# VH-VL binders against DNA-directed RNA polymerase III subunit rpc9 (rpc9): the designs that were tried, part 9

Target 1, 130 residues: DNA-directed RNA polymerase III subunit rpc9 (rpc9), of Dictyostelium discoideum (Social amoeba) (q54lp2)
Amino acid sequence: MKIIKKDKEEIITNFEVLQLLKHKRRIEEQVLLNEFVNNVIRYLETTPASKQTIESVKECKKSVTKLADTSGCKILTGEMLQILNIAPSSEVEVHLVIEDCEDRIDAKEVLKEIKNSLGEEAVIRDEDNL
Short names: E, the ipSAE of ESMFold2; O, the ipSAE of OpenDDE; V2, 0.75 times the mean of E and O plus 0.25 times the DockQ between their complexes.

## First folded at step 4 (VH-VL)

Design C02 (from o12 with heavy chain I102L F103W, light chain S94D; framework fv_rocatinlimab)
Fold by ESMFold2-Fast, scan of step 4:
Structure C02 (fold): chain C 130 residues (1-130), chain A 122 residues (1-122), chain B 107 residues (1-107)
Amino acid sequence: as target 1 above (130 residues)
Amino acid sequence: QITLKESGPTLVKPKQTLTLTCTFSGFSLSTSGVGVGWIRQPPGKALEWLAVIYWDDDKLYSPSLKSRLTITKDTSKNQVVLTMTNMDPVDTATYYCAHSYLWTGYEHFDYWGQGTLVTVSS
Amino acid sequence: EIVLTQSPGTLSLSPGERATLSCRASQSVSSRYLAWYQQKPGQAPRLLIYGASSRATGIPDRFSGSGSGTDFTLTISRLEPEDFAVYYCQQYGDSLTFGGGTKVEIK
């Protein structure tokens, strides 16, 4: 698992962790370490990270931030991270991710922006990676 | 906006060392996920990958050529340098450098330089 | 190293026809690591498909990729004059290799 020092103070998404681990797997030749890393990769490929791209992540961050600005509030960094990692599929799940959501932002509109950017994709999932 | 350009000698004698420089613009090799690779193509033949260097200074080399290759970067100059020792006429090829972005979730080269033909002859 | 074998070596077709290009790997390759490139004479390669089936930006929808495991295919549904070129597949699983190429030429 390689974490770049200049990125240490930045919160990274499961998508970025998945890409980093895949990068390290290609370089590292130790079988046992690779087996451990492959197990983590397989887990992350069952999560929304498996279908995300840098463009879809950027679009989600942009659209949700704009919606929050329109609603007169700010989305916290940790809340945005949860949105990207969990990719809520219902209003109830949005309420679990955004603290005091009822007082800050319309959960239905947040869900709409998430679906528009991170929704079901035609990306082919590699069956060898689960 | 992303552009890459190869430079270096166009003629090399057998047994000499080749040094090629890739100068780029529109991206930085300090950006997480960015890599620059070198690929060559002998006249009329297929593409052959040589090496790649990433933002974190991780390097990968073609296994068959690894003993002859060194790839380095100078992030402040927007340059990647490839050196190849013990040149032989069979190494005559067009040499390309190309951009990669790991965080797309896939491994590929999306922007390429125009290539520079290197001829190895006595 | 994983070896990629492309077939046929040359495809002779007319504009308007469907082209089907094969890329076979010596070992199973994750679809995420398979890409296709187009190269015209005197030019650098151009990325067409990545992740076996995703079109690169600006690539017409007549180009499509499919396959998994050891068998991958690039399909051009209706050849345009500008599509006559050499096509290469590439994998980057445990090392980076290119196939030998398939030349698509005019009959």
Scores: ipSAE 0.000, ipTM 0.555, lowest interface PAE 14.0, mean pLDDT 80

Design C04 (from o12 with heavy chain Y101R, light chain R32S S94D; framework fv_rocatinlimab)
Fold by ESMFold2-Fast, scan of step 4:
Structure C04 (fold): chain C 130 residues (1-130), chain A 122 residues (1-122), chain B 107 residues (1-107)
Amino acid sequence: as target 1 above (130 residues)
Amino acid sequence: QITLKESGPTLVKPKQTLTLTCTFSGFSLSTSGVGVGWIRQPPGKALEWLAVIYWDDDKLYSPSLKSRLTITKDTSKNQVVLTMTNMDPVDTATYYCAHSRIFTGYEHFDYWGQGTLVTVSS
Amino acid sequence: EIVLTQSPGTLSLSPGERATLSCRASQSVSSSYLAWYQQKPGQAPRLLIYGASSRATGIPDRFSGSGSGTDFTLTISRLEPEDFAVYYCQQYGDSLTFGGGTKVEIK
């Protein structure tokens, strides 16, 4: 069994979970595990994770953290995970992800960075993205 | 009463491609958790795993032989086919196919065919 | 690739004696992926033990498996004439490998 060492600042997105589960399905062939894993994979393929790439996720994290730095605030790890997992498409959705957004960062600029990084690329849903 | 039987040529010339067929009964290779593997044994030597194919068409190959091996299934005919390219005299062995079940981590080969001896010589 | 080393290569014993066969892995192996097989001359292997310690259907109680991590053992408590054979251990982790075998022969 693989033991994951807890890293408080490590970010695991739905995209990375999807890639890891696809890899695990190919390596570990267990009836009960495969049924559970396949159900999770099917669900994640309906989410924004299915359209993301390693580079688009990295660019989104860099762009949003840089924007937060210029605004004099910090984006929490959980908020960044929600940005990547939900991929907000409107200012209202950005406000749902970032607590007290109006006092911290411009929602329009956050949305722009999300669209520039996550919206510009097509994702091939296979293990070539791992 | 799971049974498996290997078939194919008993003599292969060097550099030729070997094609072996495993015909089975008593189970379906569309059943979740079921697989069929190929294992070989050179005369007087140890068992060596070659490849496995699973119900969902996932395939695993021995890393050292992967470039030479192709495993496929025909679920309607209850057959699994192994193809091995560029045969060499060191590939002379008895080739077995075997039934595998993956259930809660218990991966093992519980039923084996009788084996077919393949000799590689000029 | 995980390498399985079986020892001894040959074990010479008399009927009624206890046989203890070792299988050592180059890296830790989950017990769920450790199996033992018996092979008699001219025959296909026969599954004896799976999951390191679970007897396969029809296998007599005199066969038992134990161990975890890198050290696994197959024990035959009282050898019967039909038990003289070659025994292989097998692991299935990120790859599938067999040990080199231990021959149990009549003294």
Scores: ipSAE 0.000, ipTM 0.480, lowest interface PAE 19.3, mean pLDDT 78

Design C05 (from a12 with heavy chain S54R G107D; framework fv_alirocumab)
Fold by ESMFold2-Fast, scan of step 4:
Structure C05 (fold): chain C 130 residues (1-130), chain A 123 residues (1-123), chain B 113 residues (1-113)
Amino acid sequence: as target 1 above (130 residues)
Amino acid sequence: EVQLVESGGGLVQPGGSLRLSCAASGFTFSSYAMNWVRQAPGKGLDWVSTISGRGYSTNYADSVKGRFIISRDSSKHTLYLQMNSLRAEDTAVYYCAKEFRPYLYFDEAFDIWGRGTLVTVSS
Amino acid sequence: DIVMTQSPDSLAVSLGERATINCKSSQSVLYRSNNKNYLGWYQQKPGQPPNLLIYWASTRESGVPDRFSGSGSGTDFTLTISSLQAEDVAVYYCQQYYSTPYTFGQGTKLEIK
């Protein structure tokens, strides 16, 4: 099985936390109106989570996991969580997230899968489609 | 209507180079990953390369790595395949193909194909 | 690499009869998180490019006649033509798009008896 969550322990990404908090916020009668919750939402909106979608997160998990399988290794749940939360934009950042990366998986290929799923920042405006 | 039209095929000697083009029309070109697939005479389909919608990510079949370069030009709505150090086994009809779902994702079925352009590598 | 193997290599079926083509992958092409099989079927007639028939193992592409159906999951897949028509004479390919390199089966040539 290729699964990121444990049976008795559910590990969720910053994106999923943000979605849960935003959903609760939209339903006023269910919202805990305290500064802590609002501060968490404001913080997460400054992170890569603010630009992610359910589809992009699922594609990233799939692509990185498939790449790891092809390379003969496994990405740990915590490593996948950091990939989604940080959204590395360089090979150096990929090496910071994946322990002993050089021995396990090609950082350049991981970066490619992250860009394909979570999005590439187009430096040329003419190539922006949305 | 959605169309892909390949060009640039021809006869080339071993060790030579050739550049294929695929002109796209009828869809938002830069939203879709594009592929090159080849078919040797009398043989089956053989995937060659893919490129993401914005052109920042590419993948290649092992048989062409280091020799072929896939690229795209969004302003011209055109996909390219630069083929270097050509070998007899590269002889094939080369098709360009569009992935089904838009966005910057890979791993979709190929819904639209061009008619192909023949590349013959022979002395 | 994921290896795709089709059977039979060739098949002759009478008009109006059922044709069945099988495809096996060396590894599962089912992605558990979205419960989709990354498996497609293509039809190629002589001198023409391939035409997508089925994607996600069982979903018919727009414009494809309902006599074509795909089934299976994981590693074992089947393309069925319920009532063969003359226009269905072609080579059929399965393809996995689960991971690069994307790979095709060797093809099954379908002919009229």
Scores: ipSAE 0.000, ipTM 0.533, lowest interface PAE 15.8, mean pLDDT 79

Design C06 (from a12 with heavy chain L104W, light chain R32S S33D; framework fv_alirocumab)
Fold by ESMFold2-Fast, scan of step 4:
Structure C06 (fold): chain C 130 residues (1-130), chain A 123 residues (1-123), chain B 113 residues (1-113)
Amino acid sequence: as target 1 above (130 residues)
Amino acid sequence: EVQLVESGGGLVQPGGSLRLSCAASGFTFSSYAMNWVRQAPGKGLDWVSTISGSGYSTNYADSVKGRFIISRDSSKHTLYLQMNSLRAEDTAVYYCAKEFRPYWYFGEAFDIWGRGTLVTVSS
Amino acid sequence: DIVMTQSPDSLAVSLGERATINCKSSQSVLYSDNNKNYLGWYQQKPGQPPNLLIYWASTRESGVPDRFSGSGSGTDFTLTISSLQAEDVAVYYCQQYYSTPYTFGQGTKLEIK
């Protein structure tokens, strides 16, 4: 199954991959493929993608892009994907995702917009399983 | 061999809270989606909530959304339902139910059910 | 939400005779990609939890007697008991697991005439 359209190349987020896989029906004759798909879903469910919705992702993209425009810079496609996939929970993590962040955009304000759109449940890692 | 045992039911006043537990044994607990289904006295089956094997994906019936929280602890092989802001209409026997195949299938029938635990909400 | 409607609400059948219970969904539960109906049937006896009888509309669960059979596709489904036995007295429920919220029919009470 194609994750990128032939007519228009787009990179998809972990959230969109998880949505695609969750709507995939098992084919009993393809047991090995289904085992692989199961492992991928299991992994993605431990990531921020599991708590995201279409609306929360749209709002995050909108808010972060508006903040960048106000700061006179652009957020690159790869940077936005990392923001959505990692869902930074601290200013340090924002600096790891946005190259030369201190020269481009206020990491504290980016973190605020991420928390407001994706929620703290989605951005703060649950480490209690350890 | 495969068993689900509910506990934690009882009498509680409207607006109160109660936590149900479902102890699982005889299968690889973390591989299966789990569900809570309730049944009011003399009434039919009413689905309440589901949680994926990993615990990261959950869904709720509209009637309990915002009040109930489903969770699981893989190390204890236990499913939970935290019930807050309880109402008289939440009075029911609550069943724990396992989906037939591991969560890598999309939606499954419920093959194993617990015996149920009674929750009564009254003043 | 998908609404499940069973008919009749109650049914009395003589021992050894055929019992037929119907279930209708407000929208199709047939998934075109795999050609499977996401429909199950459960049996519940007094004081007991439900027991899965049929899944995928027509596949019998292991250990379920062959007198039980399921049929239908899309929105119209039937559970048939070919020769009623005394132990079959119960309430029967259909369930769709095509989409959340998962929904059950209101139940059909089966009694001996």
Scores: ipSAE 0.000, ipTM 0.518, lowest interface PAE 16.7, mean pLDDT 80

## First folded at step 5 (VH-VL; framework fv_rocatinlimab)

Design D1 (at its last look DockQ between E and O 0.03; V2 from the best seeds 0.00; counts 0 for: pae O 5.2 > 2, placed apart)
Fold by ESMFold2, look of step 7:
Structure D1 (fold): chain C 130 residues (1-130), chain A 123 residues (1-123), chain B 107 residues (1-107)
Amino acid sequence: as target 1 above (130 residues)
Amino acid sequence: QITLKESGPTLVKPKQTLTLTCTFSGFSLSTSGVGVGWIRQPPGKALEWLAVIYWDDDKRYSPSLKSRLTITKDTSKNQVVLTMTNMDPVDTATYYCAHRTYDFWSGYHFDYWGQGTLVTVSS
Amino acid sequence: EIVLTQSPGTLSLSPGERATLSCRASQSVSDSYLAWYQQKPGQAPRLLIYGASSRATGIPDRFSGSGSGTDFTLTISRLEPEDFAVYYCQQYGSYLTFGGGTKVEIK
């Protein structure tokens, strides 16, 4: 999935996809497309994207990007995408997302910035059904 | 309008410590996404990054010069101070401070620069 | 650790001509974290382009940036008298390094 950014195609986050699909105009005759869109929305509502806002996504990217700015380690666009889509909740998850960040970016600091920007509800838990 | 101005000595003797002050207006160094950096340019040569300090007091230094540099800020005075120890004639350069800003798509970059101050190290 | 090599060192052109300035990186500059600056004699650098292709505020349309990976280009479509200056590329993907500059001068 690609979005044009000033003459360059970019990959978008699950949050951006969810916002786009929720605001998509429906044409009733497009039954197969409507079913596909509904299934994608239903899936995305179970991910961290459902707990995000434009502001929290922007703050997360700004704060996490600062950790790598003017350093030997760079957070790639794909890695930042995974941070926003997965919303890592542990240092292990951070290490799975950011390749070769050991000793260059502290996973504890990354996790702290994720929690500060995306909030405690970034961790989705099932509720008991009664 | 964002403006920055460097101040400090124009002549320094070898082995002495250089202290430069960047005084700025038009932005706050308390604002998330904002930093101030120092860059120098020896006469007739390329630019060289020295240091940056961010709104949350995080500090970064050029690896080759890290042992000689200290950057601090005083947000209430709108100032950033760079200290460089053990000056040598090769450190003769124009020193600039610059505003570092964040773009969602393109990350952090320097968009506004001071006019620079020439520092000569001579004996 | 990324070394930027700018070519040519000097570009001698007439007003109205198109200038093409090259910047080659020793390693890939991921996400195209590359900027271009203009520096006129006695002045501080002026940001022209960031993110390889985004024009900074107030920069005329005749300036454009392109490229990715290791090869980046600044194009000035029609040189104006005020465009004769030195141009530097700068990467900010791994630390910060600057190229050696390309001087654009009157032929």
Scores: ipSAE 0.569, ipTM 0.817, lowest interface PAE 1.4, mean pLDDT 86
Fold by OpenDDE, look of step 5:
Structure D1 (fold): chain C 130 residues (1-130), chain A 123 residues (1-123), chain B 107 residues (1-107)
Amino acid sequence: as target 1 above (130 residues)
Amino acid sequence: QITLKESGPTLVKPKQTLTLTCTFSGFSLSTSGVGVGWIRQPPGKALEWLAVIYWDDDKRYSPSLKSRLTITKDTSKNQVVLTMTNMDPVDTATYYCAHRTYDFWSGYHFDYWGQGTLVTVSS
Amino acid sequence: EIVLTQSPGTLSLSPGERATLSCRASQSVSDSYLAWYQQKPGQAPRLLIYGASSRATGIPDRFSGSGSGTDFTLTISRLEPEDFAVYYCQQYGSYLTFGGGTKVEIK
């Protein structure tokens, strides 16, 4: 699995955490005995992170960044993190992730970029997980 | 090696339309994440962003100059064209085209620039 | 629109000295969306720093960027003769805007 390397210390995505932990587990050729670590993996596998790929995450961040950079909107690092971790599936969810979204950016356009990059299958959530 | 070169008229009369062409090499505007932008600089003054076009034909303009600007690309020729209408002496500046690249954590930035072309607006 | 204010307007120093350039934003800017450029007379701008603290390819270690929120700094640890130029900060989190520039001149 491809791991995203960072040039500087930054907040990491759930996808990155999941990939790192799973990678470690694979290298050790055994299931991690630490119940806490296993629980974290198990939890993250129930989140959008489990349906993400390095390519889709890169594309999503690229597309949303492009939209923000040159359209008069500031997307904070924390907001981008949430976009990736939560993978909003509706305009309402986009409004929950981006503060004062209505005044900053078109939620519809953001949603479109998210869906196009992460894919519909990665964005759709089971109702029971809400 | 990435290179960009601006070409077009160096003298424009007031109220006329300026057309500049950026010819580049070392990259393709069909590559995902790639863009080409225009930036100008009046003599002795600061830099001002004008427009950018991306591989997917997405276009972005300076809000204050949007009504006067048009940016287009010809991927097959490795060219980007900027049109600016209703030129005024105040628009006298060196005009640069620049390669816009993407970094995963740092977003988009202009990493390579042309040498620029001085455009003088005068009667 | 985000306005970037650079200070000082002119910085007079000697080779070997430390240069500290400030860029202040009218609104908070993600450190991921702050860049620094160097421009010498008659030349195009050259990218120095992107993402507030990442050096561009080929940029010497004496150049460093730091800061967050509204306050960003470009530091040249030891000025070389070729470092005397105008430096611009730029934000690209809300359209693209440049600072007014800081001229680093020889004392």
Scores: ipSAE 0.028, ipTM 0.684, lowest interface PAE 3.1, mean pLDDT 88
ESMFold2, look of step 5: ipSAE 0.300; ipTM 0.729
ESMFold2 (binder alone), look of step 5: mean pLDDT 90; pTM 0.915
ESMFold2 (binder alone), look of step 7: mean pLDDT 90; pTM 0.912
OpenDDE, look of step 7: ipSAE 0.021; ipTM 0.668

Design D2 (at its last look DockQ between E and O 0.04; V2 from the best seeds 0.00; counts 0 for: pae E 11.1 > 2, placed apart)
Fold by ESMFold2, look of step 5:
Order: C-alpha cells, then sequence, then structure tokens
Structure D2 (fold): chain C 130 residues (1-130), chain A 123 residues (1-123), chain B 107 residues (1-107)
C-alpha cells in the first residue's frame, strides 16, 4: 500500500498498514469502506504483523541491515519488506526471501537476527498459513 | 514557523454556546497527516483534551463531551472552529488550540500550541 | 478509557538535582504513544517528548523519556532554573487523555 505524505509515496509493510487502519477514525456513512477496512484488519491479524511492535520492527531493520553491512552486502528494499511481512521462521524461508542468499549472507545469522528482534512467537506459523 | 492563535469571547453566560476560532499559519490543513486539536485547562487544574480535526475532515471528540462539541475547519482561511453547547461555570478554563502532526513510528502528537484564551462562564 | 496517574504530585528539588517523574496508565498504551509536556505559569504547554522517548525539536538532552506498556518515566538529569514547572503526560493510543500533572518546585 502507498501512503502519500507531503508529495511523497512510500512502500509500507503489513505492520504499518495494520497500525494505520487501527488508528483511523471511521465515518458511519461510509459503510462499504468500513467493511473493507474491517476485512483488511481481520486478514492482517492472521499474519506476523499482529505480533509485531514499533520497537521490534525497528530493531529487526537495524539488526538485519548491520548484519548485511558486516557481510559486505545490502538487503534490497523489497527483501526487507518481505522479511517483515513474512517473518521467516526457517533457513529455507530466508533463502526464499533474499535473492541469491547463499552468495550474499549467512541465512542462519539472518534467521537469528529475525528471531532476536521480532521474537520467536512472532515467527511461529499456523499450518493453515503454509 | 508554525503559529496558532485562539480567538472568541472571554465571558459567556451559563447555557450559552461558546464558539472559538483557531487561526493558524506556517502550515496548511490540506496537508496529509496534519490536524488541529482543542485542549482546555481550568484555573489551577490539569489539561483536558476536547477534540481534533484532521486534513481529511476526520474528527475525534472526547467521549465524555462529544454531545456538546462540534469541530469544523475552513482550509482556505486557515481556521478551525470549536463550538461547545450548554456552557456551565465548571467549563471556565483556558482554551488552547494545537497543531497535530503524524510520524509513522510515533503516531499523532501535539507539537505546537497557541497561547490560549481564558473563557469565564458566570451568571 | 485510559487513565493516567502521575506521581509524585509535587517534587521539591534544588537546581542541579535529578528529577524522575512517573506516569502510569490503567491499560497498556499501544505502541508507546505517550507524550510529555512542560508548562510554566501563564504559558501554553510545550512538547518535550513524544513516542515515549523521542525528544521534540529544540529540547535539551537533559530531558529523556522511557517506558512502555503501563509505566512511563520522564527524567531531567540536572535541573536548571528554567525547569521548575508543571509536567503532564498524555497518551494518544486510544483517544487522548492527560495525566494530572507533577509540579517540580524549588526546595
Amino acid sequence: as target 1 above (130 residues)
Amino acid sequence: QITLKESGPTLVKPKQTLTLTCTFSGFSLSTSGVGVGWIRQPPGKALEWLAVIYWDDDKLYSPSLKSRLTITKDTSKNQVVLTMTNMDPVDTATYYCAHRTYDFWSGYYFDYWGQGTLVTVSS
Amino acid sequence: EIVLTQSPGTLSLSPGERATLSCRASQSVSDSYLAWYQQKPGQAPRLLIYGASSRATGIPDRFSGSGSGTDFTLTISRLEPEDFAVYYCQQYGDYLTFGGGTKVEIK
């Protein structure tokens, strides 16, 4: 989703969308919009975004970026977005999110930073989501 | 430089309606993520939030006072108007308007305040 | 409704001392959406801290905020003469409410 802020558009994570929707005041006459917003919130509550906080997301971005810097690579904006939206719970999932991962960065270390920042509860997945 | 200034009557009779105008400069209420709110403070007492209006005309009212409050804006005049009905002596307070800004990580908060205007409600 | 309880009501200290002000919420404040304001007699409030820990523009680094959930703290590391004032916390995670204030006065 794109948010227009002072003539700029930004790409945002599911956590950021959930925060915006939860704090947005509703207008009663906008029944269809209100129903759509409710449906989006219900969906996002089933994703890793529901277990995240502003603090955990900031720490995840910092930790993964620092790991990438010490490994001599950069995590792409799209890769960081997928890390936060998916919250990889295994090395296999890290390889799916980071392009050419084995040539760029140690998936074990990335997974460790994700778990340390987002918490192990936040990365556990329901069978129905896989 | 963001500035806000409250204007309106300084003396109101019980049961009358108070209308306060906030005139501001240094920002536009058409800018995404911007709002203007009203806060009051009875003499010697704590601050109490009343209402806020946002750039997209979304409005939020204090639950305990919402039946008495109406907030509107005129973006072309850089003004926000608060109306409070059925005034009572307990509503005697200094009324402030304040600029509200958005930061994704920190949410919406009041960063610039007007000087305030004292409204006395007496018979 | 989230009720904020500030303690102490009055804090009597001398210039140069460290001040610690407490703000406790009746429910968890989502995403640490808590602000601190300073108010001197006859003046409008001034924003000090937002997001529990971020200093507003132009606020000296002797002011710091911390805390999450239900417990929040404003710390003034070394009081200056101009810091003797009333301080209010305000949550904005669920509607907006202010605490009752803590007066920091000269001992």
Scores: ipSAE 0.007, ipTM 0.568, lowest interface PAE 11.1, mean pLDDT 84
Fold by OpenDDE, look of step 5:
Structure D2 (fold): chain C 130 residues (1-130), chain A 123 residues (1-123), chain B 107 residues (1-107)
Amino acid sequence: as target 1 above (130 residues)
Amino acid sequence: QITLKESGPTLVKPKQTLTLTCTFSGFSLSTSGVGVGWIRQPPGKALEWLAVIYWDDDKLYSPSLKSRLTITKDTSKNQVVLTMTNMDPVDTATYYCAHRTYDFWSGYYFDYWGQGTLVTVSS
Amino acid sequence: EIVLTQSPGTLSLSPGERATLSCRASQSVSDSYLAWYQQKPGQAPRLLIYGASSRATGIPDRFSGSGSGTDFTLTISRLEPEDFAVYYCQQYGDYLTFGGGTKVEIK
């Protein structure tokens, strides 16, 4: 049985970190700090975070949570974080992200919700374009 | 096969504490995401949710009954225990424990309930 | 707390007729976390619909759920004799609450 808490825990995604760091980069003047920040930004820009928006992240959280709630399971904060940060592109990846997925929720439906919310472009791997 | 069964006293005196145990099989509360909840139903009346406990020992209670309810689990025994203090005749009801789950092999979702146990509060 | 109001309290119909049951929420139910249950005398409730519109396992096609926000509907397209029972809506978007139930009885 799944019940949603009124006051749920909020997670910070790579997207949000990326946005925050970009903001800090704009306001900070120290070169060393900027170099570090720039390196992290450059890395995150190679991840799905660079293809995400505030709306898409919220929608993904919402849709996946809804699916899980409907299924009577509770998605862990860490699992949601991985879903958003990794943006699984296959059922296998979903199984790798969600612990005991086969006993908890339909991976196909999870994948569908991820693709629908984050968008195909945000989920597709370079290998998938070969 | 998943099964749930409620056990405990069927008669409680006013102001006493009710202790009910849900014994289940076919799943484990050590599995991430799993939860077990309690629901009651007075005779001829509607269902009322009481509480839920999860694998990580996270708990939720009905806001109106929170002060009277305690839910705990024993994962090793596959049991969930509900206690309700200061019982009153108005608390006379059939008490159910329940679990909802997904089966990967069949591709379907299942909702599992115990058969319920009638608890009467009377002097 | 989200309060679910079901209407009508009692619905008297004949076999073969269409049944329409309403469930209204005091506030919007997040992500349509709405379920429908059927309960017969002396039995535990049986899940019919989850996620507002998805049929549970083994539920006949004559049962369908619809709605969003604050207004939800359970429809039985053609009543069978075994469908006469009490039906409850349930929300699980903010804690968990049940409606007061609708009794579908034979006319």
Scores: ipSAE 0.013, ipTM 0.622, lowest interface PAE 8.2, mean pLDDT 87
ESMFold2 (binder alone), look of step 5: mean pLDDT 91; pTM 0.929

